# Miniprotein binders against p81326: the designs that were tried, part 97

Target 1, 226 residues: p81326
Amino acid sequence: MLHFGGFIMEINHISKILEKEREEYIRNKVEEYLKQGFSKDDAVNKANQSWRTYIGHRIQDVIYNLLKKFLKDSGLKVTTDKALNNRNLPEELDKVKRLIAINYGEYLFLPDADVIVYKVENNDIKIIAIISVKNSFRERRFETTYWKLKLKESPVTSHIKVFLATPDKDNEISYKCPNGKPKKMRIILEYELDGIYFLKEDFEETEKAKHFGKIVEDIIEISKKL
Short names: E, the ipSAE of ESMFold2; O, the ipSAE of OpenDDE; V2, 0.75 times the mean of E and O plus 0.25 times the DockQ between their complexes.

## First folded at step 7 (miniprotein)

Design nq13 (at its last look DockQ between E and O 0.35; V2 from the best seeds 0.00; counts 0 for: pae E 9.7 > 1.5, pTM E .698 < .8)
Fold by ESMFold2, look of step 8:
Structure nq13 (fold): chain B 226 residues (1-226), chain A 81 residues (1-81)
Amino acid sequence: as target 1 above (226 residues)
Amino acid sequence: SKLEVEIEVRGNRIEIRIEDGKIRITIEVPDEEEAKFIAKIIKELAEEKGLPPEEKLRELVKLIEWLALMYGAKVEVEIEE
């Protein structure tokens, strides 16, 4: 017998699957909210908000599992901000948490870091990259750049690469100059972040804006330089 | 031509047999409802395309791997000669 040895990603299949799932999800949720007595307009709004929460968690899970699978042979470990917020942290994860925390005087907060990649060397921990996953840019569209700038303020965190992963289904940041007009959001995000990785085929590729399938290679190369 | 795909769901496990069982793919997912949903997606996409058999098989394998990752599944592939 032969097992397949390589992982192959097809970005447009992901988009197709998500769109089919969205349509059924929305229909079912609207029906559910209508049964609860909401108006049609309120039911539709609630269903769309519910979908955004649902799909964001699903995309984060896929990215986490993919990185964990493909980075382990390179000696790299992966965790999530959710795991770091658990009450019973192992010593290793407690160190990871402390190494990404941002100081606000008397308070320490974690950046919005959905997925964290790190390695252990010389019995110490080195944070390699933080990946923020965004399904939509309607709210808090520069949140990831804020966290990158805060991480730059400390010598302990200034080396950490901050990436954005997104399907960008509404083309909010896919092009720098749509219709000849500079798109402020795309230009600022690309300038400030270390990379943007698209979970789709149709976008303007640059040195920092790439297909998601290249993220594993990029992380491995960065880890070798640190 | 058409790629023949047989799908069987047993609990949280999906078995996919291709080319008279020459290629067997087993997918283990979190629960039975996920298994039924994934099986439906695989069937719909596999049967909607008019691609040549080799290209259709490659696309099906890629789709299965992505679905497995998306739903936290374990995937095993066996090829019988």
Scores: ipSAE 0.011, ipTM 0.315, lowest interface PAE 9.7, mean pLDDT 77
Fold by OpenDDE base, look of step 8:
Structure nq13 (fold): chain B 226 residues (1-226), chain A 81 residues (1-81)
Amino acid sequence: as target 1 above (226 residues)
Amino acid sequence: SKLEVEIEVRGNRIEIRIEDGKIRITIEVPDEEEAKFIAKIIKELAEEKGLPPEEKLRELVKLIEWLALMYGAKVEVEIEE
């Protein structure tokens, strides 16, 4: 069990590593863009934009790997929507794909499911949770909420917990009412989702808004009730 | 005593020797550029001052585990008795 203290140290290590990676990435990208004929200011701006995309995928991969590792002993399995985007899937993953699909009449579409946690019991697959990973909320602020609501509409998927994991570096949703002003996005996300998990320390903790270190325990607990 | 860490990069493989080779850690990463980067990070951390050697070793090992996890690297640890 990653005791809360161990996980905090781990996040700090991740942050330290990612900051070093950022510095190097930005340097390399700036150089690349300068060689392409961009001004220094444009090169820096483009590099920063590129980094935001890159780091988003990186954090997603990290979270996937963490959950996969820490849920393994509980017998829970982890996959991603990306892994499900194959024509030829193993039977297990094909079943997972079908069990998270949202019905649009003539079509089935998958929700944005950066990480999917499921269990296999007596050859039956039960989807436990979908984790959406967001590095920033500049774009697509309520997409995760949309998917949660859509999943809730079907008896097949209504039990699936939808969690948001974020470092929230810009403090977009870290606090509900900073300076007495309600943060609409935080309030709505917390209301509609089953949980928000922060990869940071400086946030307003609530019953639904927790440190990312608690996600493993919460998922395990949910899995026991299914 | 300063924790002595030797780091060698060969392609996509990082070899770390700690305490004159008593501990050998091999990290294999998918990308050679990533290997160089990881090696640099490990080196910088190994050179950080302020921790006793034993604590530093523990932190370094944890960092290596995190690096491996983050980059999808394979880590092999050999401890010479």
Scores: ipSAE 0.427, ipTM 0.755, lowest interface PAE 1.3, mean pLDDT 88
ESMFold2 (binder alone), alone request of step 7: mean pLDDT 77; pTM 0.718
ESMFold2 (binder alone), look of step 8: mean pLDDT 76; pTM 0.713

Design nq14
Amino acid sequence: SKLEVEIEVRGNRIEIRIEDGKIRITIEVPDEEEAKFIAKIIKELAEELAKKYGVSEEELKEKLRELVKLIEWLALMYGAKVEVEIEE
ESMFold2 (binder alone), alone request of step 7: mean pLDDT 71; pTM 0.645

Design nq15
Amino acid sequence: SKLEVEIEVRGNRIEIRIEDGKIRITIEVPDEEEAKFIAKIIKELAEELAKKGNDEELKEKLRELVKLIEWLALMYGAKVEVEIEE
ESMFold2 (binder alone), alone request of step 7: mean pLDDT 74; pTM 0.694

Design nq16
Amino acid sequence: SKLEVEIEVRGNRIEIRIEDGKIRITFEVPDEEEAKFIAKIIKELAEELGVDEEKLRELVKLIEWLALMYGAKVEVEIEE
ESMFold2 (binder alone), alone request of step 7: mean pLDDT 73; pTM 0.663

Design nq17
Amino acid sequence: SKLEVEIEVRGNRIEIRIEDGKIRITLEVPDEEEAKFIAKIIKELAEELGVDEEKLRELVKLIEWLALMYGVKVEVEIEE
ESMFold2 (binder alone), alone request of step 7: mean pLDDT 73; pTM 0.674

Design nq18
Amino acid sequence: GEVELEVEIEVRGNRIEIRIEDGKIRITIEVPDEEEAKFIAKIIKELAEELGVDEEKLRELVKLIEWLALMYGAKVEVEIEE
ESMFold2 (binder alone), alone request of step 7: mean pLDDT 72; pTM 0.664

Design nq19
Amino acid sequence: MKIEVEIEVRGNRIEIRIEDGKIRITIEVPDEEEAKFIAKIIKELAEELGVDEEKLRELVKLIEWLALMYGAKVEVEIEEK
ESMFold2 (binder alone), alone request of step 7: mean pLDDT 70; pTM 0.609

Design nq2
Amino acid sequence: SKLEVVIEVRGNRIEIYIEDGKIRIVIEVPDEEEAKFIAKIIKELAEELGVDEEKLRELVKLIEWLALMYGAKVEVTIEE
ESMFold2 (binder alone), alone request of step 7: mean pLDDT 75; pTM 0.692

Design nq20
Amino acid sequence: SKLEVEIEVRGNRIEIRIEDGKIRITIEVPDEEEAKFIAKIIKELAEELGVDEEKLRELVKLIEWLALMYGAKVEVEIEDGKVRIRVE
ESMFold2 (binder alone), alone request of step 7: mean pLDDT 68; pTM 0.627

Design nq21
Amino acid sequence: SKLEVEIEVRGNRIEIRIEDGKIRITIEVPDEEEAKFIAKIIKELAEELGVDLEKLAELVKLIEWLALMYGAKVEVEIEDGKVRIRVE
ESMFold2 (binder alone), alone request of step 7: mean pLDDT 67; pTM 0.621

Design nq22
Amino acid sequence: SKVEVEIEVRGNRIEIRIEVDGKKIRITIEVPDEEEAKFIAKIIKELAEELGDPEEKLRELVKLIEWLALMYGAKVEVEIEE
ESMFold2 (binder alone), alone request of step 7: mean pLDDT 74; pTM 0.684

Design nq23 (at its last look DockQ between E and O 0.39; V2 from the best seeds 0.00; counts 0 for: pae E 12.8 > 1.5, pTM E .754 < .8)
Fold by ESMFold2, look of step 8:
Structure nq23 (fold): chain B 226 residues (1-226), chain A 83 residues (1-83)
Amino acid sequence: as target 1 above (226 residues)
Amino acid sequence: SKLEVEIEVRGNRIEIRIEVDGKKIRITIEVPDEEEAKFIAKIIKELAEELGLSPEEKLRELVKLIEWLALMYGAKVEVEIEE
């Protein structure tokens, strides 16, 4: 029997295929930045940042397509923050956008919510969950928890589950107390978020920290309670 | 059980033929270009030839890799089972 979790692969299988491309990508980007007048050290730093952005978007695309495919038959719909920023927004997506926007006085901002899961019932739209995809935790480490806290401030958005999906290549949040030393980032993320879903096998599993293969079942269960 | 894997590359198309316990599975993957197809085929071949894995472990890893490739690269995956 085909099950979503049985076909989910760790990012390290995919990243091995991409490793051959990484060296060429970095070399080409360094050359490009040197031609723009950057120093060698700046060019290398910029090239590495460019690679992280590139690979992060690839992983986000995979997650979006998987969720869209496996949630469709449960009456759940999936969109992205990129789709919500288009100027020619269908009425349904315009409603989704308005339901997740955060009010700051004169200004209205969207959370950085890479993937958004929602349902339509009786002409009403209910946002079920947002999923933030992070490849590493070097920058904007707690951005996802900030958006969870902002969503929690309003009765209209407080039901929205906020999940983090990550390969966590550098083991920055895979364990609570590696070598007997607390990892504040793992502890805070697990406390504040509704779930952390790892794109690998080697991590400390808890009720909130699970393999990514469990995310479809969790979302469906949550949707039945709304 | 015994696992036998054959891999063939033509242009941007990878054909994988797996035989396990009398079941024959044909998997066809189309990727963006020929160089990517050759690289992916090399990885699949190396996994299939890994001496440290049991036939069952190899099959599980092959299936995981193929599914993720189909989703990551937008590859067209066709599966045929012959018994």
Scores: ipSAE 0.000, ipTM 0.258, lowest interface PAE 12.8, mean pLDDT 77
Fold by OpenDDE base, look of step 8:
Structure nq23 (fold): chain B 226 residues (1-226), chain A 83 residues (1-83)
Amino acid sequence: as target 1 above (226 residues)
Amino acid sequence: SKLEVEIEVRGNRIEIRIEVDGKKIRITIEVPDEEEAKFIAKIIKELAEELGLSPEEKLRELVKLIEWLALMYGAKVEVEIEE
């Protein structure tokens, strides 16, 4: 049992690690771009963009691995939208893919589903939750909300919980009303989604906005009701 | 009891030797490349030094750190307890 205290400390360590990694990564990328003939300012900007992409994938992989590990004992399974983008899928994953598909008339498309949690009972698959992982909200701020709303439109997918996991390093959605001013993005995301899970400590906790350490418990509880 | 931590990097492998209360633990971490190994080793060393905890608490935190690093970097971790 990841005792809440241990997980908090781990997140702080992760943040320190990522910060050190960032410094080294940026330095190396700046040097690389300078060698390619870019100006110092351009090199720094490109390095920062590269880092954002890099760290986003890293966090996604970490979250996937964590959920896979901690949900295993509960009998829950974890996959990703990337794993579903194959022509030849095992029967189980093909069923998962079909059960999260959104109908657009002549076409079925998958939502952005960085992590998909499901269970297998009596050879039937039940989708429990989709977790969207966002490192920053600079781009596509309400993309996860769009997918949640689309999933709600079908009785096949309306039960699927949609969660957002984020470190929210820039405090874009950590607080609802900092300095008495409502943060539109936090309010909308919290309202439309089933939960927001923060990989940090400095955030406004609510019924739907929780520390990432609570996500495993919440998913297990949801799974028991399905 | 004094916690002693030794860290060695050999290629893409990190060897961590921990001695606590007469017990010796050897942790081997294998990462994809040597540069990553050096970086991870440096992080472990720095974090190990920052831990103003009891030896037992420090060991627990180090183990957690190693597990997280392994998860983050896709590293293979082997733990051997030396009597």
Scores: ipSAE 0.056, ipTM 0.520, lowest interface PAE 3.6, mean pLDDT 85
ESMFold2 (binder alone), alone request of step 7: mean pLDDT 76; pTM 0.713
ESMFold2 (binder alone), look of step 8: mean pLDDT 76; pTM 0.711

Design nq24 (at its last look DockQ between E and O 0.76; V2 from the best seeds 0.69)
Fold by ESMFold2, look of step 8:
Structure nq24 (fold): chain B 226 residues (1-226), chain A 81 residues (1-81)
Amino acid sequence: as target 1 above (226 residues)
Amino acid sequence: SKLEVEIEVRGNRIEIRIEVDGKKIRITIEVPDEEEAKFIAKIIKELAEELGDEEKLRELVKLIEWLALMYGAKVEVEIEE
């Protein structure tokens, strides 16, 4: 039996496993491309490109699996943006989709919500939190902030907590004032979002910037206040 | 003491047997499909080679459990003496 609370200080274990996964993934892809007749150099380049695409989905899957496991006993359910975009959507998930969608007149769009946590009470659905998973901040740097602001504009969605989860390997948002200079991206994200959860040990902790291992406790506490 | 680790893949199931000082630990992991089971088994093999000493047993078991959890796998741990 595995308890999420006992894993709070095991972020390095997650990182170690992901690195082993990368090594094996690349090894398998290189072998595959060599069998297809590519040169060694081409096979390695293609394998690395494939990994860069894969790692983003992998981190999202990890977060989904962890939250699904550790929130189940608290009566909380977890789904994904991918599941909500399926053509054959069960009625429960259709309600979840409607409850997070933003209305732009004739158009309805989902916010950037990779993982969604909700509860069901007497066949009524309440959205607790959405988690945006970012591996890199090179593109769409403040997209999560935009969606938080849009959700705040309506009384029916203003209660939804918006979290960012990231390994932030390149230290793009890990510190507020590195070398005495304000890091605009970290400061704005921390100000506007309800929380930032790091999948690494080396970052500046604050009230809103925490180790990923804390996210389960935070979600459960929020759900009890709703 | 050196850990003795045996890994067996049968379809979508992975069985890990760890023996040290006459104590036996059996870990069973069930994943969605056979290709994932093979991939995960290779990762466990690498971890076991790296963490092959008795003093590392707790870390090895923790990493195996974390790996299974990160894949959403069903995991059973049995200690035999």
Scores: ipSAE 0.625, ipTM 0.873, lowest interface PAE 1.2, mean pLDDT 86
Fold by OpenDDE base, look of step 8:
Structure nq24 (fold): chain B 226 residues (1-226), chain A 81 residues (1-81)
Amino acid sequence: as target 1 above (226 residues)
Amino acid sequence: SKLEVEIEVRGNRIEIRIEVDGKKIRITIEVPDEEEAKFIAKIIKELAEELGDEEKLRELVKLIEWLALMYGAKVEVEIEE
C-alpha cells in the first residue's frame, strides 16, 4: 500500500529522474544536430522541440509501467491502445479492444486510451478505467472529454472511468480560478472526467483533482464495485 | 565514508556496484536494448555523483529502483557482505 507519504517521495523521484533524462537527452540531441551542421542555437532549439515530443511518449510509458506494477497484486491488468492496434491479438486483448470500442454506426473506433485497466473474472473481462496521459494542453485540449462523453452513450462502456494524468508543467489546469479568473479548461475537464491526476505537487486539489499517487487506490476501489 | 559507485554496461544489462562503509550492494538492471542501457547508465552515474555522501545511499538505491521501474526494467538487488 503506497502510503501517501511514500507516494510524494515517489513523484519527487520521478521528477528528478525525468529532469536528468531531459538533460542527457538534450545533450545527446544537441550533439547530433551539431554533427548535422546546425548552429548551436538551432541545435538547442531543435533538441528542445524533440524533447517535447519525446517526453510526451515517455510519460505515457512511465505511467503504464507504474500502473502495471502497482496494480498487479490486485489482480488488475493493464494494456495500451498501441497494444490493441494489432491485427492478431490474443483473445483477452481482442475482448478488451471490443469492450472499449465506440459505435459510429457502420464503424467502431477506439477512444484515445493511453492506458487501459481491466480485470478478468470468470473469463469475463471488465474494463475499469481508461487513463489519458497529457504532457501539455497546447493541442487537443478536450479530446479526452469527447471520448468520455462518447463512452457514456453506450451501456457497454458507460461504466468505464476516464482519468486524465498530467504533470501540467505549464500550469494550464492546475488551478480552477487563479487570480479570481476561472480557467475554462480545468473546470470543464474536472466536470466531465472522472478524475484528474497530477504528477506534481503544486495544484488545487479537489474531489476529482488529485495527486497521481491516489490513482492506484482509486482504481482498486472502482474495481471492487464492478 | 565516500560513496563509491561503479557502473558497467554489458549489452542490455547494467551492473551497478555501490560501496559504502564496507557494505557492498550490487544492482542489476535488465532493459530491452543496449542503447537504453547506456542511457540509463549515464543517468545513474549523474545521480550518483550528486548524492556523493553515505547518507544518500538509500536515496540512490531508491532512485535506481524508481528509474528501473519507470523503464519497466527488471531489477535485482544483491547485498554483498
Scores: ipSAE 0.702, ipTM 0.882, lowest interface PAE 0.5, mean pLDDT 90
ESMFold2 (binder alone), alone request of step 7: mean pLDDT 77; pTM 0.735
ESMFold2 (binder alone), look of step 8: mean pLDDT 77; pTM 0.733

Design nq25
Amino acid sequence: SKLEVEIEVRGNRIEIRIETDGVKIRITIEVPDEEEAKFIAKIIKELAEELGDEEKLRELVKLIEWLALMYGAKVEVEIEE
ESMFold2 (binder alone), alone request of step 7: mean pLDDT 75; pTM 0.717

Design nq26
Amino acid sequence: SKLEVEIEVRGNRIEIRIEDGKIRITIEVPDEEEAKFIAKIIKELAEELGVDLEELRELVKLIEWLALMYGAKVEVEIEE
ESMFold2 (binder alone), alone request of step 7: mean pLDDT 73; pTM 0.671

Design nq27
Amino acid sequence: SKAEVEIEVRGNRIEIRIEDGKIRITIEVPDEEEAKFIAKIIKELVEELGVDEEKLRELVKLIEWLALMYGAKVEVEIEE
ESMFold2 (binder alone), alone request of step 7: mean pLDDT 75; pTM 0.709

Design nq28
Amino acid sequence: SKLEVEIEVDGKEIEIRIEDGKIRITIEVPDEEEAKFIAKIIKELAEELGVDEEKLRELVKLIEWLALMYGAKVEVEIEE
ESMFold2 (binder alone), alone request of step 7: mean pLDDT 75; pTM 0.694

Design nq29
Amino acid sequence: SKLEVIIEVRGNRIEIVIEDGKIIITIEVPDEEEAKFIAKIIKELAEELGVDEEKLRELVKLIEWLALMYGAKVEVVITDSPEEARRIAEEIRRKYPE
ESMFold2 (binder alone), alone request of step 7: mean pLDDT 68; pTM 0.590

Design nq3
Amino acid sequence: SKLEVEIEVRGNRIEIRIKDGEIRITIEVPDEEEAKFIAKIIKELAEELGVDEEKLRELVKLIEWLALMYGAKVEVEIEE
ESMFold2 (binder alone), alone request of step 7: mean pLDDT 75; pTM 0.705

Design nq30
Amino acid sequence: SKLEVEIIVRGNRIVIRIEDGKIRIIIEVPDEEEAKFIAKIIKELAEELGVDEEKLRELVKLIEWLALMYGAKVVVEIEGDSPEEARRIAEEIARRLAE
ESMFold2 (binder alone), alone request of step 7: mean pLDDT 66; pTM 0.579

Design nq31
Amino acid sequence: SKLEVEIIVRGNRIVIRIEVDGKKIRIIIEVPDEEEAKFIAKIIKELAEELGVDEEKLRELVKLIEWLALMYGAKVVVEIEGLSPEELRRIAEEIARRLAE
ESMFold2 (binder alone), alone request of step 7: mean pLDDT 62; pTM 0.535

Design nq32
Amino acid sequence: SKLEVTIEVRGNRITIRIEDGKITITIEVPDEEEAKFIAKIIKELAEELGDEEKLRELVKLIEWLALMYGAKVTVEIEEK
ESMFold2 (binder alone), alone request of step 7: mean pLDDT 75; pTM 0.703

Design nq33
Amino acid sequence: SKLEVEIEVRGNRIEIRIEDGKIRITIEVPDEEEAKFIAKIIKELAEEAGLDEEKARELVKLIEWLALMYGAKVEVEIEE
ESMFold2 (binder alone), alone request of step 7: mean pLDDT 73; pTM 0.677

Design nq34
Amino acid sequence: SKLEVEIEVRGNRIEIRVEDGKVRITIEVPDEEEAKFIAKIIKELAEELGVDEELLRELVKLIEWLALMYGAKVEVEIEE
ESMFold2 (binder alone), alone request of step 7: mean pLDDT 71; pTM 0.644

Design nq4
Amino acid sequence: SKLEVEIEVRGNRIEIRIEVDGKKIRITIEVPDEEEAKFIAKIIKELAEELGVDEEKLRELVKLIEWLALMYGAKVEVEIEE
ESMFold2 (binder alone), alone request of step 7: mean pLDDT 74; pTM 0.685

Design nq5
Amino acid sequence: SKLEVEIEVRGNRIEIRIETDGVKIRITIEVPDEEEAKFIAKIIKELAEELGVDEEKLRELVKLIEWLALMYGAKVEVEIEE
ESMFold2 (binder alone), alone request of step 7: mean pLDDT 75; pTM 0.701

Design nq6
Amino acid sequence: SKLEVEIEVRGNRIEIRIDPNGKIRITIEVPDEEEAKFIAKIIKELAEELGVDEEKLRELVKLIEWLALMYGAKVEVEIEE
ESMFold2 (binder alone), alone request of step 7: mean pLDDT 73; pTM 0.673

Design nq7
Amino acid sequence: SKLEVEIEVRGNRIEIRIEDGKIRITIEVPDEEEAKFIAKIIKELAEEYGIDEEKLRELVKLIEWLALMYGAKVEVEIEE
ESMFold2 (binder alone), alone request of step 7: mean pLDDT 73; pTM 0.676

Design nq8 (at its last look DockQ between E and O 0.47; V2 from the best seeds 0.00; counts 0 for: pae E 7.3 > 1.5, pTM E .744 < .8)
Fold by OpenDDE base, look of step 8:
Structure nq8 (fold): chain B 226 residues (1-226), chain A 81 residues (1-81)
Amino acid sequence: as target 1 above (226 residues)
Amino acid sequence: SKLEVEIEVRGNRIEIRIEDGKIRITIEVPDEEEAKFIAKIIKELAEELGIPEEEKLRELVKLIEWLALMYGAKVEVEIEE
């Protein structure tokens, strides 16, 4: 049990809640699709497909909300790439956007940054970490690694920690060598990234692969060194 | 005795009363559209516990607090001694 600001982060509670959300969401969607004239089987299948899309975004929002809450007392701020995709940004967010931008010569592009943690000190912004959130690794398996490597190429961004947060429900990266066979994806992600944080209990823990509950402490510690 | 939970949704505000008001929880959600959904989840969580044992009630309160947190909602808990 990790205590953050007096609140114990329990991943089991999150999982339980998300399961209840799933049940309710599926129920509602099945009803919706039945009203649209789909068969029961089709409605269930469509609802499950809809859930897979929904849960990906939902987990991002959850992680954002958790980090925002638990980092607040440390004076750390949290934003998202979505929040930065506005033409008219407050000065602070405009600076954040510029400080995570990757140079491609004539163009600057933002990395995939589901959650961005930064601090403001003496009117200067320091980016601490980018958290990529992935529900599944079916698509874009190494995109986070790509962004980490790109961020390392610039002295402006090389200090930014890049973390992956995932429930990894399908055990795609939970273990390095299940049955003696190396899982390429886990090994590469763990090697290239600054950390992997699991929203589950059943995984192979290492120095870089940790329970999600540790992410707040790790971010705070990093922030003190910057 | 079956756990008695009363849930009222008013706009973006959810009011929960457990055991005739021994426990009062107020949630203010950022998105009004989510309030009804959250309320349903709370109801399901409460129904699952079934028995008003102190430990179970504490667990329920914690689950509700986590639920609120996960939605970026404000939550206030009042427990009558």
Scores: ipSAE 0.799, ipTM 0.921, lowest interface PAE 0.5, mean pLDDT 91
Fold by ESMFold2, look of step 8:
Formats: sequence, structure tokens, C-alpha cells
Structure nq8 (fold): chain B 226 residues (1-226), chain A 81 residues (1-81)
Amino acid sequence: as target 1 above (226 residues)
Amino acid sequence: SKLEVEIEVRGNRIEIRIEDGKIRITIEVPDEEEAKFIAKIIKELAEELGIPEEEKLRELVKLIEWLALMYGAKVEVEIEE
């Protein structure tokens, strides 16, 4: 069940788990590349590059699995934008896709919605929230806020909560005023989005900036109001 | 006394016995290699716990459940008190 202490402890250990996974992943990949005839230095470099690609998808998978498990008991369902891009969609997922898509004339695009939370009531589908997962803010810093603003433009989608989930390992948005100066990215993201959920301990908590472990309770409360 | 944890991997299945079987956890994952990796992580987490205080034991069990969920595993927990 949802124990608050359990969510906090889980977040503290996610980085330890990912570091252990990294160590094993790189060790195995180096051995694999050495068997292919690469030099030690080339094998190590290729293994590290492979890990960087892998970790982004791994964090998304972790978030998806956790939300799917812990929202299930509240009658909430979870899917991903990758699942919605498949050609042969079941009717339920096809309706989810249509309910979050944004129309650009002849083109229909999904917002940056790595994970989508919805419920089904009497065969009607209600989109509750989308969660954008970001590892870094080197580029496309405000992409998530753009999608929130686009969803807000229509009364059909304006109720959809838009959350950002991030480990923010480089502390790009962890604090509002680091060194006494307002951090533009943190201030704007927090202002425009419905919430920011950190996959780490070292960040400035606010009403909208919280530990990831709080996200399940927040989503359930929102779903009760819809 | 030091925390007693026994971990056995049988195929895709991890069987964990804590404190002489007071807590039993069974985890089932997609394949054997993943089971061995997860079992290694659980062993390290248990060693970091050190002493079997009740609150720490509950946190360990919760961490094991979270770890299993991270890998899409099926988890069963049985506690005899």
C-alpha cells in the first residue's frame, strides 16, 4: 500500500540501484566489445556511450512500472506515448490517443507525454495527467511548458495535469535561487506546470516541487475531483 | 545480533528468507540473468541494514518490493509474527 516513508526511502535508493546497474552494464558491454575485437579503450568508450542511451529509457520504464502498480488499486490506468504510436491500437488506447492529440491543421501530434494516466468510467475515458520525464535540460528546456499551454488552449484538454519528473542530477532546476539569484528554468517550470517531481533528495521543496513518492497521492486526489 | 538473510536463485525465481524465515519473499522475474542481478542488489541492501530493528526491517522489505516493481517482477511477501 501507499506508505509515505516507503516512497521517500525508494527515491533515496533509486540512484544507488541505477549506479549498480551501470557498473554491471558497462562491465558486460566492455567484455562484449572486447570479444568483437575492439581495443580496451574503444570498448570502454563504446560501453559508456551505450549506457548514456540506455539510462534515459530505463528511467522512463521505472516511472511507468511504479505508476502502473500503485495507481491500479485506485482504478487508474497508465500508458505511454510509445505505446500510443503503435499502428494496431486497441479501441481503448486509440481513444486515449485521440483525447490528448493536438491538431496542427493536417497533422496530429501527441504532446511530450512519456507517461499518461487515465481512468475509464462507463466506457468513457478521462485523461487525468501526463508526465514528462527529463534527464537533463541542456536543450528543449521549456518543451513541457509548451505542451501544457497547448493543452490549456482547449476546454476539452484544459483539465489535464502536466507533471515533470526528473532526477536532475546536474542540479539545473533543483533550487529556486541558487547563489542568491533566481534560476529562470526552475521558476518558469514551476510556475507553468502542475508539478515537478524529483527523483532525488537534494532539492528545494515547494507546494509544486516534491519528492517523486508524492506523485501517486496527488494523482489520486486529482482523479477524485474529475 | 546481525541480520540473517538467505537468498536463493532458482531459475527465474528469487527466494528470500529473513530472520530465520520470519519474513519470506518470493520474486519472479522474466529470466535467470535478471534474477541473479536483482539478488545481488538485495544482498547488498541487506548488508547495509546491519541490525534487525523492526522499522529497518519494514523498510528493507519495502525496498525489495520497490526493486522488484522496477523490473516488472511478480512479488509475494509472507510475514510470520
Scores: ipSAE 0.013, ipTM 0.403, lowest interface PAE 7.3, mean pLDDT 80
ESMFold2 (binder alone), alone request of step 7: mean pLDDT 77; pTM 0.726
ESMFold2 (binder alone), look of step 8: mean pLDDT 77; pTM 0.733

